# Miniprotein binders against a8xhq1: the designs that were tried, part 15

Target 1, 158 residues: a8xhq1
Amino acid sequence: MVQIWQMEPYPCGDPRLPHHLFPPKKITPDELSKRTGTLYWKLDTLDQVALAKRLTTLKLEHNFKKEDIFTLDAETTANFDDKIEELFEESSVPFEQARMIIEGSAYYDVEDKNGQWVRIFCEYGDLILIPSNTCFRFTTTPKNFVKMRRFYKEEEGN

## First folded at step 9 (miniprotein)

Design d7
Fold by ESMFold2-Fast, scan of step 9:
Structure d7 (fold): chain B 158 residues (1-158), chain A 87 residues (1-87)
Amino acid sequence: as target 1 above (158 residues)
Amino acid sequence: SKTYRIEIRIEFDSPLEALEKAELFLIKLAEIAREHGLTIRVEIVETEDGKIEIRFEIEGVSEEVAREIAELIREYFPDAEVEIRKE
């Protein structure tokens, strides 16, 4: 199932804990889009022809000219703890970001128009598109491993 | 622990079907990366005469995986420029 939820306003401690409200408040992909502008899709990775058409359309519509596969792995990534701490700092960029998880899992946190944070659990086959100038944070889950395809515009990248 | 770096360049006339084929190739290549711990970078550039060139850079490739990738390239883009170098 899709796992997106409203976060507690001042999460303390390990960023990889769920940090949901008590009681939990689940958010649908439609609600996520209305609140934050962020788009979320669970892609069918078994139909590779249909997947290729969908990703081609994404790249053309958003002018994504560059792509990489980005890996974070506690076993192999140098300075893993420092990297995770850095990536969990609030940031925003003046361009769209698209990410597709191809292995492992991660959290993307996005701030809505009222200053509330929404956490998106991302796993294999999940694609997200974060609009320009949206405040976001990123971390792995407690599994400390993720691989993702990152899509960039022609003159952009991070 | 010998690994290889593979660089691939593929040129198209920019029709939508060619871009979809390149993405299908990249999906299959990403499945190999998922299983084998290698890294991939991709860049799409417009050439001077209005053609589209797609460049792939693949790092951390074992000899066996390099053979698998070479077969995939042969199947999808037999005219691709391919460079394989030891790391």
Scores: ipSAE 0.640, ipTM 0.840, lowest interface PAE 0.8, mean pLDDT 86

Design d8
Fold by ESMFold2-Fast, scan of step 9:
Structure d8 (fold): chain B 158 residues (1-158), chain A 87 residues (1-87)
Amino acid sequence: as target 1 above (158 residues)
Amino acid sequence: SKTYRIEIRIEFDSPLEALEKAELFLIKLAEIAREHGLTIRVEIYETEDGKIEIRFEIEGVSEEVAREIAELIREYFPDAEVEIRKE
């Protein structure tokens, strides 16, 4: 099941905690798209032929010509805490961002049209596409480990 | 321990066919990356004569994993240009 929720207005403390409302308010992928423009798919990683077709379609539709695999791991990444702090700073970029989690887990936070934040829990098989000029934040979960595929346009990258 | 760099260059006439097959290869390569620490970069170019070239750069590969990747390349792209070098 997908795990997307509305965040508390002023999250304090460790960014890796869930920071959901009390009581929790879950957001559907359709609501996420309507509010933030962000797209979310849970991909079937066991059907590799179907997966290849879906990812090929993504690359063609968005003109993604470059990609890499990005790893954050508290055990091996130099200056892990500093990097997490930097990645959790509110940011926006003038290009689309596509990310597919291949190991571990992470949170992507996106701001909606009314200034409210939505948290997306991303784990193996999850693909997200964040539109250009959307405010976002990123952090690992308390597992302190994530490995993901990052997709880039020919003229632009993240 | 010794690590290796693998560079793969593949050229195709059909963009759609090439992208689909390259993506299937990348899915398998990402499974290897889940089990082992390595870095992967991929870039797609259109050549001057209108062909599609796909380049893969894989770094931090152990000797055992390099053999596994070489076998995967042979299976998916037997005509690929492959260079394996010690880092």
Scores: ipSAE 0.630, ipTM 0.832, lowest interface PAE 0.8, mean pLDDT 86

Design e1
Fold by ESMFold2-Fast, scan of step 9:
Structure e1 (fold): chain B 158 residues (1-158), chain A 87 residues (1-87)
Amino acid sequence: as target 1 above (158 residues)
Amino acid sequence: SKTYRIEIRIEFDSPLEALEKAELFLIKLAEIAREHGLTITVEIRETEDGKIEIRFEIEGVSEEVAREIAELIREYFPDAEVEIRKE
């Protein structure tokens, strides 16, 4: 099951630590959507024909015309620690983004309207849609491995 | 050191069914990428002639995996323009 929780305000040390409140405060996908606009779905990967239709519909509805498969792996990625440190820096883009984890696991952090951060634990089959102009951060989990599909708008890169 | 770069270019007239087929191809290709450490980039464009063009770029492909990908391309898009280069 999806695990989503409210983060401590200023995470210090290793980004891959849980950085949850004490005691942990869990958040539902519905609450995530209400607070941050971020959408979450667990996809059925066994029916590849149905999956292809669903992903095609997603890409057409959101005008995603570019994508890649992005891998972070402590064993093979050059300067892995520097790269995850860079990816954990706060960022925002003026376009919607979708991410689908196809192997491993990762954390996506999104900022809500009150400046509080919510961490989403993403693993195989998870799809998230982050709205435009949302502050976000990304890191691997302590497994130090993730492979994901990243979907981009045509207008990205201004 | 024996790795390859594969570039695939596909044009088609019918958008929905062809896009669904391309997505199924990409799902299969992603499964190959899951087992091997390769990178994939995809771009979809509309041409001036009103056709849809999809371009795939695949990097870090071993000789064995390149043959597997070539077979997958033949199965899904036998008319695709394919270029395979040593890295």
Scores: ipSAE 0.660, ipTM 0.848, lowest interface PAE 0.6, mean pLDDT 86

Design e10
Fold by ESMFold2-Fast, scan of step 9:
Structure e10 (fold): chain B 158 residues (1-158), chain A 87 residues (1-87)
Amino acid sequence: as target 1 above (158 residues)
Amino acid sequence: SKTYRIVIRIEFDSPLEALEKAELFLIKLAEIAREHGLTIRVEIRETEDGKIEIRFEIEGVSEEVAREIAELIREYFPDAEVEIRKE
């Protein structure tokens, strides 16, 4: 179903491996929100009218004015290995962002209040909302394919 | 090998119904993108006269897929401003 877990402190080797603790420590969506501020929903993609209303509400509530559809595919993406390496670098932005997986799968890693990392397995229908000023990393799973909608609100703080 | 860029601009007085319709359009457009490897960008802007403008930019579109997208645009937004250019 829902796959969110606490990561080992110093993951070694391929970033696309699970990198869970031993024994594994699973995190609920509520615990994820409490620890990192990140929200997670599994959306019903079969009712397109309901989905459209839900995503419209998301855009209005969070003032998301820009989006794209972003694809990473080992078979078709130019410089795939370099792009994956770049996306796995720790990043932080001063605005909130949402991601919805529409094909394939990916990992989003988010840092909690105490500097511990939580890994979120994202697959078709999963929507995440990452708050401003949260450190995150992204990678594909070993399937090396993901297509997702990315929602943005561009703010310039003066 | 021959691909096109499509830019769609739509203005509305009523934002909620327009945004829901645009979202349903985008859901269907995303299905086409899944099959054909398209690049899609969307921007929503409030105009100076208080209307909502929605802009879609679609890149990497073959001639066959451009026809399919044009039909979808006519169905959802018959009054939209559409620009199609060869890349």
Scores: ipSAE 0.607, ipTM 0.827, lowest interface PAE 1.3, mean pLDDT 85

Design e11
Fold by ESMFold2-Fast, scan of step 9:
Structure e11 (fold): chain B 158 residues (1-158), chain A 87 residues (1-87)
Amino acid sequence: as target 1 above (158 residues)
Amino acid sequence: SKTYRIEIRITFDSPLEALEKAELFLIKLAEIAREHGLTIRVEIRETEDGKIEIRFEIEGVSEEVAREIAELIREYFPDAEVEIRKE
């Protein structure tokens, strides 16, 4: 099951808490796409052949020619607390971002056209595509651990 | 403990099936990375003569995991250029 929700306007305290509205307002992947341009897919990790075809199609459609595996882990990542704090600062980049979680969990927050924030819970098998020039934030969940595949175009660095 | 670096280079004509096979290989490498502290980088480029070259760079590999990866390479790409060296 997908977990995407509208965030409270001014999240206070630990960024790793859910920060949903009261009562919670769930958002579908279609609503996410209409509001923010962000695409979300829950991939079937049990069918590796189908998964390989899907990811090959993604890379061809978006001209992703480079990738790496990115790890954040409170046990091994140097300056983990500082890095997590910096990653939660509002940011935007002039290129699209594709990320697939392969272990652990994380939140990607994206701002919609009206300045409201949507939180996407990402876990094993989740793939997101955030369009260029979208305001976003990132954090781990309270588990403080995530590994993800990051996809890059020919002109992008790390 | 001693770790190893593995570099893999594969060159092939650009049929879709070959790219899908390379992705399936990478999915299996990522499963190994889930259990171990590995760094993986991949680059795909088109050659001047219309072929595709894909490079894999894997770092932080223990001796035991290097053997697992070597067997996986044999299964998927027996003709790949492979370099394994101590870090």
Scores: ipSAE 0.658, ipTM 0.854, lowest interface PAE 0.7, mean pLDDT 87

Design e2
Fold by ESMFold2-Fast, scan of step 9:
Structure e2 (fold): chain B 158 residues (1-158), chain A 87 residues (1-87)
Amino acid sequence: as target 1 above (158 residues)
Amino acid sequence: SKTYRIEIRIEFDSPLEALEKAELFLIKLAEIAREHGLTIKVEIRETEDGKIEIRFEIEGVSEEVAREIAELIREYFPDAEVEIRKE
């Protein structure tokens, strides 16, 4: 199930809490794209041939020539708490960011053109593409574990 | 425990089918990464003579997983340049 929602304007406390509006306002992938330019797909991981074609097309269309697997795990990652705190700082980068979750879960928060924040819950099979110069934040969920494929253009790196 | 590094280099005349096969290999490699600690880096570049080169660098691999990956490489890329070394 797709889980994307409008965030409260001034979230306080633990970043890993849902921070949705009350009452909750769920957002569709189409609405996310219209508001933030961010693309979201829930990929069918069971059809590996179709998945390979889809990801090959993504790489060719966006000129992603470098890739890695990035892991955050409270049990094994050195300085986990400091890293999570750093990653949740609002930031922007002058290039596209593509991420596909392969294990665990995470939140990507993106700011729309009117300064309102949208939270995207990402789990196995979810692929997101965040446009250049978009304000974003990242955190794990309370599970404190995520593993993801990160896609880069030739001059990029995280 | 001992870990291994695996480096794979593949060169193609730019067929789309080969790129899709490389992605299928990477999908299976990512499934291995779901269950085991390891790092993976991939780079694709065009050579001066117009061919496509794909490089994979895999680090932190246990002996058991290195054997599994070696078999997967043999299945997908029998003509690849492969270096497996103990760290």
Scores: ipSAE 0.671, ipTM 0.854, lowest interface PAE 0.7, mean pLDDT 87

Design e3
Fold by ESMFold2-Fast, scan of step 9:
Structure e3 (fold): chain B 158 residues (1-158), chain A 87 residues (1-87)
Amino acid sequence: as target 1 above (158 residues)
Amino acid sequence: SKTYRIEIRIEFDSPLEALEKAELFLIKLAEIAREHGLTIYVEIRETEDGKIEIRFEIEGVSEEVAREIAELIREYFPDAEVEIRKE
């Protein structure tokens, strides 16, 4: 199930809490795209041949020439708490970002044109594409574990 | 240190089918990464003569996992240039 929601305007406390409105306001992938430019797909990971064709098409269409697998794990990642704190700082990069979760879960928060934040819950098989110059934040969920494929254009570093 | 670094380089002339095969290989490699704590880096470039070169760099690989990866490379890209170094 797709889980994307509008965040409270002034979230306080642990970043890994849901921080949704009361009552919750769920956002569709189409609404996410209209508000933030961010694209979201839930991919079928069971048909590996079809998945390979889909991801090849994605990489060709967006000219992604570099990729890594990035792991954050409270049990094994050095300086985990500092790293998570740094990743949750609001940032913006001049290139589009594509991320596919292959294990665990994470939140990507993206700011819309009116300064309101949308939280995207990302779990195994989820692929997101965040446009250039979009303000975003990243954190793990309370599980404190995620592995994801990160896609980059030729001259980009993280 | 009980871990190894594996660098793989492949070059091919058939762009779409070869890219899909490389992605399928990477999907299999990512499944190994789900079970183990290794890291993977991939870079694709077009050579001056219009061929495609793909480089894979894999780090934090145990001896057992290195054998599994070597078998997978032989299956998918028997002509690949492979370098395995102790970390």
Scores: ipSAE 0.725, ipTM 0.874, lowest interface PAE 0.5, mean pLDDT 87

Design e4
Fold by ESMFold2-Fast, scan of step 9:
Structure e4 (fold): chain B 158 residues (1-158), chain A 87 residues (1-87)
Amino acid sequence: as target 1 above (158 residues)
Amino acid sequence: SKTYRIEIRIEFDSPLEALEKAELFLIKLAEIAREHGLTIRVTIRETEDGKIEIRFEIEGVSEEVAREIAELIREYFPDAEVEIRKE
């Protein structure tokens, strides 16, 4: 099951803590899309042929021309703490972004139309698509390890 | 210890089947990646002749992983242009 929740209004302390409301308020993928425009899919990673067809369709439909595999690992990544600080800064880009977790776990935070934040727990097989001009933040979970595919529209749009 | 950089260039006439095969190759390439610091970048472009070119750039590859990647390339794209360089 996907884990998406509304964040507390003034999250304090470590970004890697859940920062959910109390009691927790779970958000469905449909609610996520309605509130933020962000799309979420849980992909079947065991059928590699079907997965290849699905990802090929995604790339063609969204004109993704570039991608990389991005790893963050507290044990091996140089300047890990600095990178996490940078990635957790609120950002907005004028192009659509897609991310697929292929190992480990991470949080993507997206701001909704009313200025409230929604946290998406992303783990192996999760694909998210964040629309252009959406405010977002990224961090690892307390596992401090994630490996993901990042998709980009064109040369200038990474 | 020494690591390698691998660059793979594949050109085809853009049938959907070939793009799906390239994606399957990338899935398997990621599966066999075993070294920390290994990075993979992929670029897809249309050539002036209307063909599709896919470029894979892989960095931080150990000698053993380079051998595995070479075998995978031979299986999927025996006619690919491949450059392997020491880093």
Scores: ipSAE 0.625, ipTM 0.823, lowest interface PAE 0.8, mean pLDDT 84

Design e5
Fold by ESMFold2-Fast, scan of step 9:
Structure e5 (fold): chain B 158 residues (1-158), chain A 87 residues (1-87)
Amino acid sequence: as target 1 above (158 residues)
Amino acid sequence: SKTYRIEIRIEFDSPLEALEKAELFLIKLAEIAREHGLTIRVVIRETEDGKIEIRFEIEGVSEEVAREIAELIREYFPDAEVEIRKE
């Protein structure tokens, strides 16, 4: 339900639980961008010609030259529990990350400049852009399934 | 024969229109991937002679889905270089 929210300061237990404040504090995409530099869009997937133009513009503007489709699925992914535990470890990379969810759902957590964490619920049609050197965490939701397009730069990407 | 790997190589002289067409093709491939659980990788590069090359690698493809993808390729890129091999 809640798309982007402030996380509790010391989240305990399963990473796939919402870990929101009580009561929940919703964050707008604009607030997310101001606090973390992370951009978030819900894309219109019904107009495929307009979608293709928008994604082409994104790839040209950010020099994304490589991409893949990445799947995490508790039913088919080898060592699923170990992989999601590893992906939830705090990390940062020296390059921009763009991700678009094409099936299922996931959480991206990003740390703001004051050390507070923001959780982004990502589902079909959601596109996020995380700046270089931003601390982040990733996990599936309790559905334990996500499929996403990952975009990479030629110079800095994987 | 259970699954196949498909490699597609496409070269273009006109970058913007070709990239938009390739993205539309990839959107269609992603819909097939949603239904059939296959993996896709894409690489875009400039060739030595200044053309744009796009490579698609598709893995985990059943025989039925490989036929569906082959038809999509013929529709969008009839001159593409296509290699299909059994995994």
Scores: ipSAE 0.566, ipTM 0.815, lowest interface PAE 1.1, mean pLDDT 86

Design e6
Fold by ESMFold2-Fast, scan of step 9:
Structure e6 (fold): chain B 158 residues (1-158), chain A 87 residues (1-87)
Amino acid sequence: as target 1 above (158 residues)
Amino acid sequence: SKTYRIEIRIEFDSPLEALEKAELFLIKLAEIAREHGLTIRVEIRETEDGKIEIVFEIEGVSEEVAREIAELIREYFPDAEVEIRKE
């Protein structure tokens, strides 16, 4: 099961700590979608032909024309701690975002319509789609390593 | 210590089957990237005459991995335009 949870209201300290409520309040993918508009899928990577068809359909339906592979690694990424702190700053973009984790793990935090934050634990095979104009934050887990495919609209791309 | 940049350009008339094949190729490239620390960028364009063009740009490629990628290209897209440059 995917791990998604409601975050504490005023998280302090290291962004890579879980920052869940006590006791933890788990959220289902359906609840995530209703609260934030964010979609989640666990992809079957064993059938590569079926996977290719699924990802092709995703790219066509959402008009993703560009993509890259993005890596964050404490061992090789220059100024890793500064980059993590920067990526954890609240951000919003006027286009939808799709991310597929291909190695390691990360947290995507998304703000719901009531101003509460939901944390998504993303690991190998997880695909998320964050709608346009959604406030989000990103960080690695304490593992300090993630590699992901990032999908972009035609006019996106930094 | 020398690395290479590889640019691959592929043009198709049939969008769906061609895109599915390109995605399968990219899944294989992503496995290579996972093991070897490469960067990959992909862009899909529509040409003026209604064909699709897919461009792959791969950076940080060692000589050994460049040979592996060249073999994969020959298997999937023997007619692709390929440019290999030292970085």
Scores: ipSAE 0.676, ipTM 0.860, lowest interface PAE 0.7, mean pLDDT 86

Design e7
Fold by ESMFold2-Fast, scan of step 9:
Structure e7 (fold): chain B 158 residues (1-158), chain A 87 residues (1-87)
Amino acid sequence: as target 1 above (158 residues)
Amino acid sequence: SKTYRIEIRIEFDSPLEALEKAELFLIKLAEIAREHGLTIRVEIRETEDGKIEIRFVIEGVSEEVAREIAELIREYFPDAEVEIRKE
């Protein structure tokens, strides 16, 4: 099940809490795209041949020529607390970001055209593409563990 | 405690089918990475001869997992250039 929601304004407390409105306001992937330009797909990981075709098409369409597997794990990652704090700082980059979760879970927060924030819950099989110059934040969930594939254009490097 | 680094280089002339096969291979490698804490980096480039080269670098690989990966390489890309070294 897709889990995307409007965030409360001025969330306080632990960034890893849901921070949804009350009552919760769920957002569809189509609404996410219209508001923020961000694309979200829940991929079928069991059909590996179809998955390979889908990801090959993504890489060709967006000229992603480099990738890695990135892990954040409170148990094994050096300076975990500092890294997660840095990743939750609002930022933007002048290039597209594509991420596919392969284990664990994380939140990507994206700012819409009216300055409101949308939270995307990402778990195994979820793929997101955040357009260039979009304000975003990233954090793990309270499980403090995620592994993801990160896709890069030739200009970004490794 | 002993870990290995594996570097794989694959060159091909016909892009789409080979890229789809390489992605399927990477999906299998990612399944191994889910359980074994290793890291993977991939780069695709065009060579001076107009061919496409894909390079995989896998690090933090135990001896047992290195054997598993070597078998997977043989299955998918028997002609690949493979370098395995102790890190």
Scores: ipSAE 0.715, ipTM 0.875, lowest interface PAE 0.6, mean pLDDT 88

Design e8
Fold by ESMFold2-Fast, scan of step 9:
Structure e8 (fold): chain B 158 residues (1-158), chain A 87 residues (1-87)
Amino acid sequence: as target 1 above (158 residues)
Amino acid sequence: SKTYRIEIRIEFDSPLEALEKAELFLIKLAEIAREHGLTIRVEIRETEDGKIEIRFTIEGVSEEVAREIAELIREYFPDAEVEIRKE
C-alpha cells in the first residue's frame, strides 16, 4: 500500500517515528506531485520484463547514465548513527534524484511550496523522483536497514 | 574469505531493445545482491562511433556467486567483455 502523509510541523524526538499530524492526513501520489513536484510509483517487481521497460524509459527520459546500489545497515555500516543524523539534515541539490528501494525501508521527506513537509514511506519496489532544488530529508525506518538503487546523470557525484 | 571483482563491458548498436535487455540483466543482478551483499555500479555512455557502451562493476563476490553471475552473463550477453579478478 501507498503510505504518504503530511508531517507534523515541528517533529521532535526520533526522526524514524512516523510524525503524523493529528488527525492523520494522507497524501496521494497525485497530490504529492502537485504539491512538491516529487513523483512516486509502486512498481510490480514480479513482472521483470515490464519493470525493465519502465526503468529503461526512466533512464532515457531523465538522461541517467550512472547508478549504484546504496546500503545503510545498523549492523554493518560504519558510523551508522552519525550517517543517519547527517542524512536527516535538510538539504537541497541542483539536480533531480531518482531512488528505487530494493530491500528494507526508508523515509524521504520533501518540503512543499507552502513550506509544509510530506513524508514518503519507501519499501521494496517503490521508485521516487525528487526534482532539483527541492528541500528534502532522508532516514531509515526503525528497521535501521535499507538497500536502494540510486540513479545519476553523467556528471553528478564525481 | 575469497572474494572477486567482476567487470562487464557490453557494446551495441540498437539502443532501446539492448538497453531493456541490459536493465533486465541488472534487475536479476540486483536480486543476487539482495541475497549476497554485493555492490554494483553501472555506467552507460555513447562511444565516439555512435554505439552504446554499458559497464558493470560488481564487487564483494564469493567464488560460488561469481560462477552464478558468469552463467547469467553467458545467457544475456555472450559477446560481452568480462574480467574477473581476485580482490
Scores: ipSAE 0.689, ipTM 0.864, lowest interface PAE 0.6, mean pLDDT 88

Design e9
Fold by ESMFold2-Fast, scan of step 9:
Structure e9 (fold): chain B 158 residues (1-158), chain A 87 residues (1-87)
Amino acid sequence: as target 1 above (158 residues)
Amino acid sequence: SKTYRIEIVIEFDSPLEALEKAELFLIKLAEIAREHGLTIRVEIRETEDGKIEIRFEIEGVSEEVAREIAELIREYFPDAEVEIRKE
């Protein structure tokens, strides 16, 4: 099941802890979209032909002309701790971003219009699209391992 | 063990069919990447004569995985331009 929740306003400690409210407040994909503009889909990875058509449509609709497979792995990634710390710094880019998790798990945090943060737990088959100029953060889960497809506009490059 | 770099260039005169087939190929390539430490980059561009070119760059490929990828290329794009080199 999809796991999206409102984060505590001033999270302290390890970024890879859940940082949910007490009591937890779950957010639906529709609420996520309404609050942050971020889209979320859980894709059927078993029907590869249907998946290929779905992803082709996504790429055409958003003009994604470049992509890569990006890996973060505590066992093999050089300077893993530094990279994770850097990726968790609040960032904003002037283009939309699409990410599909193909192995492992990660958290994407997105800021809503009122300055509140929403955490999205992403695992195999999850696809997210973060709109341009949205503040976001990224981290692995405590598994310290994720592989994802990253989709890029022609203008932005890598 | 040795690692290899594979570069694949595919050119099509029909963009609709080409994009779906390339995506299916990428899905299967991503399944290989799930269990191996390889890196994949893809770029799609339109050529001056109106064709679609898709370029794949794959790095960190073991000898055994390179054979698996070569078989997949043969199945999907028998006319592709392929360069395999030791890194």
Scores: ipSAE 0.673, ipTM 0.858, lowest interface PAE 0.7, mean pLDDT 87

Design f1
Fold by ESMFold2-Fast, scan of step 9:
Structure f1 (fold): chain B 158 residues (1-158), chain A 87 residues (1-87)
Amino acid sequence: as target 1 above (158 residues)
Amino acid sequence: SKTYRIEIRIEFDSPLEALEKAELFLIKLAEIAREHGLTIRVEIRETEDGKIEIRFEIEGVSEEEAREIAELIREYFPDAEVEIRKE
């Protein structure tokens, strides 16, 4: 199930809690795209051939030539708490970011044009594309484990 | 524990064939990756001859993972240049 929601303006406490409005305000992938430019897809991971073709198409369309696998795990990652704190700092980069969750779960928070934050719950099979110069934050969920593939362009243009 | 670095180099005539086959390989590789420090980097470049070279660099690989990955490479890229080295 797609889980995207409007965040409370001044969240208190642990960043890994949901921090949605009361009552909750759900946001569709289409609304997310209109407000923030961020794209979200839930991919079918059971058909590996179809998945490979889909990801190949993504890489060609966006000219992604480099990638890695990034893992955060409270049980095994050195300095996990410090790393999670660093990753939750507001950040902005001058290139688009594509991330696919392959194990575990995480939150990506993105700021819209009016300074309001939207939280995206990302789990196994979820792919997101955050446009350049978008303010974002990242954290694990309370499960404190995520494994994702990260896709990159070369520093210069195409 | 013993960890290994794997470097894979392979050339393709077609960018589409290269990318699709590399992607299927990476999906399978991610499935067998178990070590916490395992990092996978993929670089793609065009050669002077107009071919596509794909270079994989995999670090933090356990001895067991190295054996599984070597078998996977033989299946997907039988003509690849492969170097496996203890870190």
Scores: ipSAE 0.442, ipTM 0.664, lowest interface PAE 1.1, mean pLDDT 84

